# Miniprotein binders against p81326: the designs that were tried, part 17

Target 1, 226 residues: p81326
Amino acid sequence: MLHFGGFIMEINHISKILEKEREEYIRNKVEEYLKQGFSKDDAVNKANQSWRTYIGHRIQDVIYNLLKKFLKDSGLKVTTDKALNNRNLPEELDKVKRLIAINYGEYLFLPDADVIVYKVENNDIKIIAIISVKNSFRERRFETTYWKLKLKESPVTSHIKVFLATPDKDNEISYKCPNGKPKKMRIILEYELDGIYFLKEDFEETEKAKHFGKIVEDIIEISKKL

## First folded at step 11 (miniprotein)

Design Tf0
Fold by OpenDDE base, fold request of step 13:
Structure Tf0 (fold): chain B 226 residues (1-226), chain A 80 residues (1-80)
Amino acid sequence: as target 1 above (226 residues)
Amino acid sequence: SMKKIRITIEVPDEEKAKFIAKIIKDLAEELGLEVEIEVRGNRIEIRIESDDEEKLRELVKLIEWLAIMYGAEVEVEIEE
């Protein structure tokens, strides 16, 4: 049992590691762009732009790997939407894919599901949770909310918990009413989703807005009720 | 007394092994630790020798977290 205290240390270590990754990534990209004939200033700017794209995917991978590691002992399994985007799926993943599909009449579509947590019991698959990972909220701010609402419309998917995980580096949703002004996005996301998990320490904690360290425990608890 | 630690990391993505090794080196340097790092395919071997147990523990923790973040397996051996 990785005690709660171990997880808080985890985010600090993760943040430190990601900063070192950034430094190394930027260095490598700057060198690459210099070799391509760009000026030093242009190379740095391009490297920073490249990092912004890279880090979004990187955080998703990190969260996937964390959940995969820490849920393993509980017997829970983790997959991704990317892994499900294949024509030839193993039977287990094909079942997972079907169990998260949303009905649009003639068509079935998958929700945005960066990470999917499920259990296998007696050859039956139960979907426990979908985690959407957002590095920034500049684009597609309420897309996760849309998918949560759509999943609620079917008795097949209504039980699936939808969580948002974010570092929220720009404090877009970290506080509900900073300076007395309601943050619409935080309020709506918290209201509609089953939880928001922050990969940071500086945020307004509520019943639904928690430190990312609690997500493992919460998922395990949910899994026991299914 | 000088403690010797050997850490082995198996990275699922071989292309990331050199990058990860460089991060480990940078982390070690920040702590003022000297490390020997060898990369062979997807395997990273790290040797650390220090009398500072606190720094050693910190570096080991960082490496373990780094491994988790990359979905890598890590083995830590204390060499006497």
Scores: ipSAE 0.831, ipTM 0.941, lowest interface PAE 0.4, mean pLDDT 92
Fold by OpenDDE base, fold request of step 13:
Structure Tf0 (fold): chain B 226 residues (1-226), chain A 80 residues (1-80)
Amino acid sequence: as target 1 above (226 residues)
Amino acid sequence: SMKKIRITIEVPDEEKAKFIAKIIKDLAEELGLEVEIEVRGNRIEIRIESDDEEKLRELVKLIEWLAIMYGAEVEVEIEE
């Protein structure tokens, strides 16, 4: 049992580390752009823009690594959509890929699946959860919801839990009705998805909206029911 | 009493080892700890000596989390 108190401290540590990563990343990029002949102001602006792209991928990697580490002892396996985008997949991953595919008649397409959690029992693969990781909700706001709904339409995939993980730095979905004004995205995402996990402390907690620290426990619990 | 800790990190991506080492240095400096860091390929070796057990524990925790965040393996050895 990762003591709940330990996990809260854990997110604080993660946040602190990510801030140090940011500082170092920006420093390095600014130096790089200065060497390329950009002005100081342009270099800083470009570095910040580069960071916005970088941090999105970085958070996905962090979440993947966290889940991989903390689910390992439970016998659960973790992969990514990127790992599945290979022509020559190991048999296990090829099966995983097929088990998350969505039918569009003549075509099969994969949902957005930043992280995929599955188990192998007696050579049978069971997909447990898909985690979508979003740093910003400016674009493709309901894409994860779309995939959840599509997965529900098939008996092959209907059991798959779809979670959203986000730091929600701009408080786009942290609260349902801040100042009495409903946040459409929070309400819809919480309604349609199986859970939202925040990599932050300042959010409105509900049955479905939880601290990221709970995701491991929730996934393990789900895995026992499958 | 002075405590000496040796931390070894094996990073899956060698290209990130230097970057990780810099982050560790920055974290240590923020805590007011002096660290010796050596990077050899994908291996980071950190030596810390301090009489402040609380700061030392904090740094170790940060390094452990950092390692997890990068999918790295970490070993912590207490020398004294």
Scores: ipSAE 0.832, ipTM 0.941, lowest interface PAE 0.4, mean pLDDT 92
Fold by OpenDDE base, look of step 12:
Structure Tf0 (fold): chain B 226 residues (1-226), chain A 80 residues (1-80)
Amino acid sequence: as target 1 above (226 residues)
Amino acid sequence: SMKKIRITIEVPDEEKAKFIAKIIKDLAEELGLEVEIEVRGNRIEIRIESDDEEKLRELVKLIEWLAIMYGAEVEVEIEE
C-alpha cells in the first residue's frame, strides 16, 4: 500500500525530475539546432516546440512505467496502444487488442488507450481499465468520453473502466466551479468517466477526481471484483 | 560520519543512459553532493560520499523515482 504520505512526496519528486529532464532536453536541442546553423533565438524556440511534443509522450511513458511497477506485485499486467499497434503480436497481446476493440459494423477500431491494465487468470484475459493520458485539453477535449460511451455499448467491453490521468498544468479541469462558474469540461469528464487522476496537488478532490496516487489502489480493487 | 553509497542503474534503452546520468548529476549538484558517475552501455554506476544523511536519502529517493520513471532497475548498496 503506497501510504498517502509517500505518494505526495512522490509527485514532488516526479515533478522535480521532469523539470531537470526539461532543462537537459532543451540544452541538448538548442545545441543541436545551433550546429544546424540556426540563430540562438530560433534554436531556443525550436527546442521549446520540440519539448511540447516530447513531454506529451513522456508523461504517457512515465504513467505506464509507474503502473507497471506498482501493479506488478498484484499480478496485474500493463500494456500500451503503441505495443498493440504491431502486425505480429504475441498471443496474449493479440487477445488484449481484440478485447478492447469497438464494433462499427464492418469494421473494428481501437479506442484511444494510452495505457491498458489487464489480468490473466487460467489463460483468460480480463481487461480492467484503460487510462487516457492528457497533458493538454486544447484539442479533442471529450474524445475520452466518446470512447467510454462506446465501450459501454457492448457487453464485451462495458465492464472496462476508463480513467483520465493529467497533470493539468493550465488548470483547465482542476476545479468544478471556480469563482462560482461551472467548468463544463471538468463536469462532463467527471460525470462520464470512471475517474480523473491528477498528477498534481492543487485540485478539487471529489469521489471521482483523485490524486494519481490513488489509481493503483482503485485498479487493484476493481480487479478483485472482475 | 562519512557514508558511502553505490547505486547501479540498468536502463532498458542504452541511448537514454547518458541522458539519465546527466539528470542525476544535476540533481546531486542541486543538493550540494559530489557524485562520481560512470556510464557503461546501459549501466550507470553512481558513487556518493557525504556526511549529510538527509541529503543522501533525498538523492537516493530521487534516483529511485527516476529509475521507475524510465522503467529501469536500481540497486542501492551502502558501502560504509
Scores: ipSAE 0.835, ipTM 0.941, lowest interface PAE 0.4, mean pLDDT 92
Fold by ESMFold2, look of step 11:
Structure Tf0 (fold): chain B 226 residues (1-226), chain A 80 residues (1-80)
Amino acid sequence: as target 1 above (226 residues)
Amino acid sequence: SMKKIRITIEVPDEEKAKFIAKIIKDLAEELGLEVEIEVRGNRIEIRIESDDEEKLRELVKLIEWLAIMYGAEVEVEIEE
């Protein structure tokens, strides 16, 4: 991260690119649905629905690629829950999986850990942080806080930082008191999580609610204390 | 004076190369810049000519971020 300084200033470039991706994605999907015989109105509606599903996975991929790129020189490694669900896990990733798993008696389950940051020291693995990526808070609004609370229950996992990353385009958690009225979701998420990182500029900044560009610096600082 | 830049992007997922090229074309069009884009498998080659250095630097920056967002490698070289 020796050249980290412009990362924070680049959030508008990422947002601009994602908007162009949306435009092209929707255009392509509309053409596909029209060829399948749907009306234009139906094709547009279906394309927009398809984008809502796609953007969630896309943002996760973007975060993974950015973190992998910018954390590499700090000796930090990045993986995803998708990679950990692979049947043929390398030993290193199998250890990562075991180090974030939550015990439910006979069963072990992974938390919702879209992106995982870890380091390797003397063949030992230390989990630094998990990042939950949410595009919308219409359903499962507090799922990330549930996983943070479960991770806190064991000394093996209690050190793991749990972050939420979101564009929050509908302003569901961007402000604590938007009209002089407390926004329950924002207040609870900020209280329980270790940080909320916004992929936009229009939100209320606090010690825990930050521009996404600051996540690399924060992760590196945390890793130095482990 | 006219500046000429060549950018090469190696995309890990060949299936996305044409989509990425279209995004670059749209970004260039918005900035009023003319670009020549060629897609060969997983490789995208972009040639940009402009006397508007500010817009040129903005487009190059956008292309570099686009490449990072796809986990792609990018090389930028300046021609005469």
Scores: ipSAE 0.786, ipTM 0.930, lowest interface PAE 0.7, mean pLDDT 88
Fold by ESMFold2, look of step 12:
Parts: sequence; structure tokens; C-alpha cells
Structure Tf0 (fold): chain B 226 residues (1-226), chain A 80 residues (1-80)
Amino acid sequence: as target 1 above (226 residues)
Amino acid sequence: SMKKIRITIEVPDEEKAKFIAKIIKDLAEELGLEVEIEVRGNRIEIRIESDDEEKLRELVKLIEWLAIMYGAEVEVEIEE
């Protein structure tokens, strides 16, 4: 059985697996598009576009499965925005959904909460953290900070930790002052969020910007305060 | 020395079983390991034999992480 203590080396293994998944996914999609009559160049372009959507969801699934596996023995439960969007929810998940929702008059919206960690105490649900997974920062750059600020506005949600998890392959937020120049996006995200967790090795580590392998320990420590 | 390992993966998403099996085969080929892979519904059976314990250990670690990444159950047994 794998132990979390060796997790740092295993991040490199996870990255290797994802690269093999990309290769096979692209191969399968190109074959599919060629059967549909697209040219080779068009099939490759469409396959790459398809992968960009797929990898975002895939990383969310990986994070969900990792947290579910490694938080289980600490009495912590994990769910996703996909699971919460089922209309006929079990009572437990319906409570989770209600406890993170933001009220806008006659409308109720969920924050950017790809993965949600919670615990059950005496039949009550306590939300510990939400994790937003961002594959790139080309758009919706500060959506996660907006939701953190909205959650802070109410005593019932102000305790919820808001984390961002990202591979940040293009180094959009990996460093605070690359080449001596302040990176606005990294600085604001780090200031406003409770933590940024990188799914890669090369980034500037701080008290809030950490290797993804630290997220389990951090969540467990936070849960002990609730 | 020479070792034989059998790995069984039970995948919750049956549609992904063939895809996962292909990933395992690609990982093994990159490491220079020969594998026998059989897919039956949501179940993947992998048989590996090698005298290179380091490569074998690395492949097993990759397969175990792959299983976690898919929320799959995995069992590893050493036959020799």
C-alpha cells in the first residue's frame, strides 16, 4: 500500500501517467475524427482542443480521488461540484450544497468549488475547504478570489478555506517576482486565497504557495480546529 | 533476482478499462518490461516477470498510482 509520506516522488509518477494518458487520448481522438472525414491536420487540431477540455476535468478527478483516498482515515469526506449538481441529492450532499451556496436574491449559486472537503459531526455537516482547479489563467483569472471574498461575507461560510490547485505549466503564477518584476496575478491570488497548491516541482514556495503534496496535511490540521 | 508479479485492478468505470490497460502497456514498454494484460469487463489482470527489481518496483508504483488516480481497487501479489 502507498503511504502519503512518499507523495513528493509520486507527483512525478502522476505527471508521467498523465503524459501517457495524453498520448493515448490524442491518438484515439485523431482516429475518431479521421473516421468522421476530417483532414489529418484538422483531426489533430480538434484532438488537441478536446484534450484541453478533458485534462481540466481529468485533473479535478485525480485530485478528488487522491483526497478521498488519503483523507478517509481522518474522518473527512470529499465530494465534487458534479456530484452536487444532481437534483435528487442524498440529504448529506444536499446539506453540503446548501452550506457553500451564495444567495443572490431569488437565485442561489455555487461558488467555484470543484472539490469540496467536509466532515460530519453529530449529524451536522462542517465544510472544511473548497479547492478550485485551474489548468490555465487565460480567463477567469481571479474568479477563485471573488468566491473567497463572497464566502467571507457571512459568518456561516467565513471559516471555509479556499484553495487553488494548478499545474501552471506556462508559469503564469509560479513566481512572485520573475526577473525582478512583481507578477500581479500570483501576488493577488496568494494574498486573497488560503493557499495555492502546485502540481509541479518548479515554483516559488511560500507559506501559502506549496507543493500539492502538502494539501492533505494542511486540510487535516485545519479540520482539527472545527 | 527473477520475480513474477500479478496485479489485479478493479475499475469503477468499465469504459476506461481498455484505455487504462493501454496506458499500463505503454508504461511497461518504456521501462523495457514485458507484460501480459487481460481485460475482462471492469477488471484488468497484469502479469509481469523480470530480473530487474528496480524497474519492476517502479512499474508497480506507477500502476498503483494509476489505480488511485481512477479510484480503482488494486491488489499486488508476488508469485515467486
Scores: ipSAE 0.775, ipTM 0.923, lowest interface PAE 0.7, mean pLDDT 87
Fold by ESMFold2, fold request of step 13:
Structure Tf0 (fold): chain B 226 residues (1-226), chain A 80 residues (1-80)
Amino acid sequence: as target 1 above (226 residues)
Amino acid sequence: SMKKIRITIEVPDEEKAKFIAKIIKDLAEELGLEVEIEVRGNRIEIRIESDDEEKLRELVKLIEWLAIMYGAEVEVEIEE
């Protein structure tokens, strides 16, 4: 089973593994670019650019696999927005998609979900939470808060918890008042969202800003009230 | 005393098996552990022999977490 202390230690293992994945990924990409005729410096720069795109998707996959593993014994199911965008959906996933879709007149869009947690009771589906995964906040800093606000507009989606998960390696939202000055991005994200979960140790912990290791317990507790 | 461990990982995505094996080798090298790794399709077999039980336990933990991160199944067997 899961508990606070044990899960936090496991995040340190995950971080070490991801750093080794980075090293091997970069090595492989540099080799690939050198074979294409790029200089050493250009190959390294291109490999680093490639990694920045790759790690964002990789962290989403890691979070999906972790949640799927640790939530299944509690009767909770996990899917992704990528899976929900497939043309031929099983009935269960089609229902999940309909329960989180936002109507924009003649168009329907899924929120920035990345990972969706739901349960099935008596053939009825209840959406528990969506988790948005962000590796960087240099672009579209408040996209996740927009989706929270849209979900709050309808009584059928207003119960859905919206979480942000991030390694925040560049410390863009790690602290509320770095150097004594309020950080607008951290303050607004924490105010509007239901929680921010950090995949690192060095951040300012609050009631809503927590180690990623707490997310499983929090989701289970929420599901008991729905 | 010398301890022998065999670990078997079955990955859902066969194309990632060699990459995962390389990560395991890198983790083992950082811990100062020598490992024998064989990849056959979607299956990775790791054999480790060491008298440093603390480092062995740490590497096993890392491999178990690595398996979870890829949605892979892992089996650990102590050979005596």
Scores: ipSAE 0.790, ipTM 0.931, lowest interface PAE 0.6, mean pLDDT 88

Design Tf0
Fold by ESMFold2, fold request of step 13:
Parts: sequence; structure tokens; C-alpha cells
Structure Tf0 (fold): chain B 226 residues (1-226), chain A 80 residues (1-80)
Amino acid sequence: as target 1 above (226 residues)
Amino acid sequence: SMKKIRITIEVPDEEKAKFIAKIIKDLAEELGLEVEIEVRGNRIEIRIESDDEEKLRELVKLIEWLAIMYGAEVEVEIEE
């Protein structure tokens, strides 16, 4: 039996699989575009652009499936922002949606959370954590921090842990002081969030910045205190 | 000695089954293992025979991670 539960994730297996997925995805897309009459150069460019959109959603799905698998035996449930925006929403998920909504006067909005972890006891739902998945910090750099601060403003949501999960392949937040200069994004994200979980091996580990494989153990430990 | 392994994957999104099967074939080829793969709707059946136990263990581990990454159920049976 393979277990992920609080031990370091074997990133090489996931990365190898994603590499094969990329190769097959691009191969299929190039063939599709060639059949549509695009030149070879245009087909390749379009396929690469298509992959960039696909991989962002794919990593979110991978994280959701991993957490759902490895938190199940601890009585913890996992859902997504996409599931909560479904018009045909089961009552349990409608309650989860209401419990994370942010009030802006006459308007209610959900925080930008890709994955939500909660538990159910005697029909009482307790939100444990939300996880934001970021592939790049070129746009919306501090979005996750904003939502953490908004959740802290209310006693009904202030207990919710806000985590960031990222491959950070461009090393935008992997180190606090690369080349002797403070990295503002890393320092602020680590300060404000409850944790940053890296989907790679090469990063500066701290009390809050950890390998993604640690996230399951951390979530389970938090859930015991609620 | 020659070992025989059968792996069954139940994929929740049937549209992905053929893509997943291709990924498994590619992973096996990279390891130098021959596999027989059959796709029936949302079910993928994989049969592997090899005397290289280390490569077999690596491929099985990759297939199990792949299944987790797609939210798929996986069953591994060792055949005699």
C-alpha cells in the first residue's frame, strides 16, 4: 500500500507522469491543429499555449485528488471552488459555501480558494483549511494573502487556515534572500499565510514553508484542535 | 524468475481512459517493460510479465500514483 500521510511526497513520480502527459497532450494538439489547416509552426505555437492553460488546471486537479485520497481515512472531506459554483449544489456543499463566503455589504463573494478541507460532525460543518494553488506569481501576486486577511476579519471564519501550494518552477518565492536581497513576495506570503507548500525539492524550508508531502499531516493535526 | 502482474484501474472520467492508457504505455516503454493494455469504457486492464523485479515495482508505483492523480481506483494482483 502507498501512503502519502504526512511523509515527504515523492515528487519525481508525479513530475515524470506530468512530463509524459505534456508530451502526449502536445502531440495530440499539434495533430488536431494540422488537420484544421494550420501551418506546422502555428500548430506548435497553439499547442504550447493550450498546454499552459491545461497544466494550470491539471495541477489543481492533482492536488485535489491527492488530498481527497489521503484525508479520507481521517474523516476529512475535500471540495473545490469549482464544485461550490455549480448551480445544482448538494445541501452539504451549499453549507460549505455559506461558511467561507465573505460579506461586502449587499454582496457575498467566495474567496479564491482552489481546494477546501472540512469536516462534518452531527450535521455541523467546520471548515479546516483552504488551499490556493499558484503556478506563477507574475499576476495576482498577493491574492492569497488578501483572502487570508479577509477571513481573519470575522470570528466565524478566523479559524480557517489558508495555505498556498506551488511548484514555483521559476523560483519566484523559493528563497527569502537570494543573492543577499530580500524577496518581498516570499517574505510577505510566509508572514501572512498559515503555510506554503512546495511541489519541488529545491526551496528554503522554514516552519511555514515545507514540502507539499507534509500538508496532510498538518491538516490532520489542525483538525484535531477544532 | 518471471513475475506476472495484473492491474485494474477504474477511471471516474471515461473520456480520459484512453489518454491514461497511453501514458501507462509510454511509462512502460521508458522502463523497457512490455505491457498488454485493454480499455473498456472507464476500465483499464494492464498485464505485465517480467523477470526484472525492480522495474516492475517502479512501474507499479508509477501506475498507482497516476491513478491517484486522476482520482481513479486501482487494484494490483500478483498472478502465479
Scores: ipSAE 0.786, ipTM 0.931, lowest interface PAE 0.6, mean pLDDT 88
Fold by OpenDDE base, fold request of step 13:
Structure Tf0 (fold): chain B 226 residues (1-226), chain A 80 residues (1-80)
Amino acid sequence: as target 1 above (226 residues)
Amino acid sequence: SMKKIRITIEVPDEEKAKFIAKIIKDLAEELGLEVEIEVRGNRIEIRIESDDEEKLRELVKLIEWLAIMYGAEVEVEIEE
């Protein structure tokens, strides 16, 4: 149990809360769709579809809030790609945005960066890590890997750690070789990324594949080396 | 002895306050605890009275996690 600021990151409590959120969300959506004139069965199906979209964003927000809370005492700062998607940025965030930008010749583009961890020392910004949050791996399976490789190509961004955080509810990447069959996606993601952090207990742990509770400690350790 | 706990939550998104309050109620009910909950704007006030200290601690812990998950501030006051 990792003690962060007196709180043990207990995924069990988070999971329990998310289940209660689901129940309440579904109830509210079913009621909404019934009022719109849908049948009970259609309302339930639509509510479940809505939840699948909602939970993806919700997990991202949860991870952001957790990292923001638990990294605060270490002096580390947290932002998001959404916060950087503004024409009028504060100087600090404008610098962050520039320091994660990838060069494509005539254009600069940002990697997909759900959460960005950085530190400020003597008015200099150092990017520590980018966390990509994935709820499902059905689409864009190697997108995070692409961004890691692109960041590695530049001396400006090569030091930035790229992590994947996921609940992996469908066990798409939880195991490397279940039943003796290699899971290509798990193997490649683990090889190319700096770490995979699971918001669950049932997974194959390795040097790079860890419980999400370890991410704070790992980020703090990395920050000390920069 | 009966313990009384007051919890105050300040939610950054006012639109989520009622939703969060319902979640807290459901969590309390699952533990067999009776709670009084009031929502005023982005502020949630929770009053709990129980002689079961273990259940009280568990509920407080859940509420604290819930607050963190929403980026909310939480204050816990033990009244008696």
Scores: ipSAE 0.832, ipTM 0.941, lowest interface PAE 0.4, mean pLDDT 92

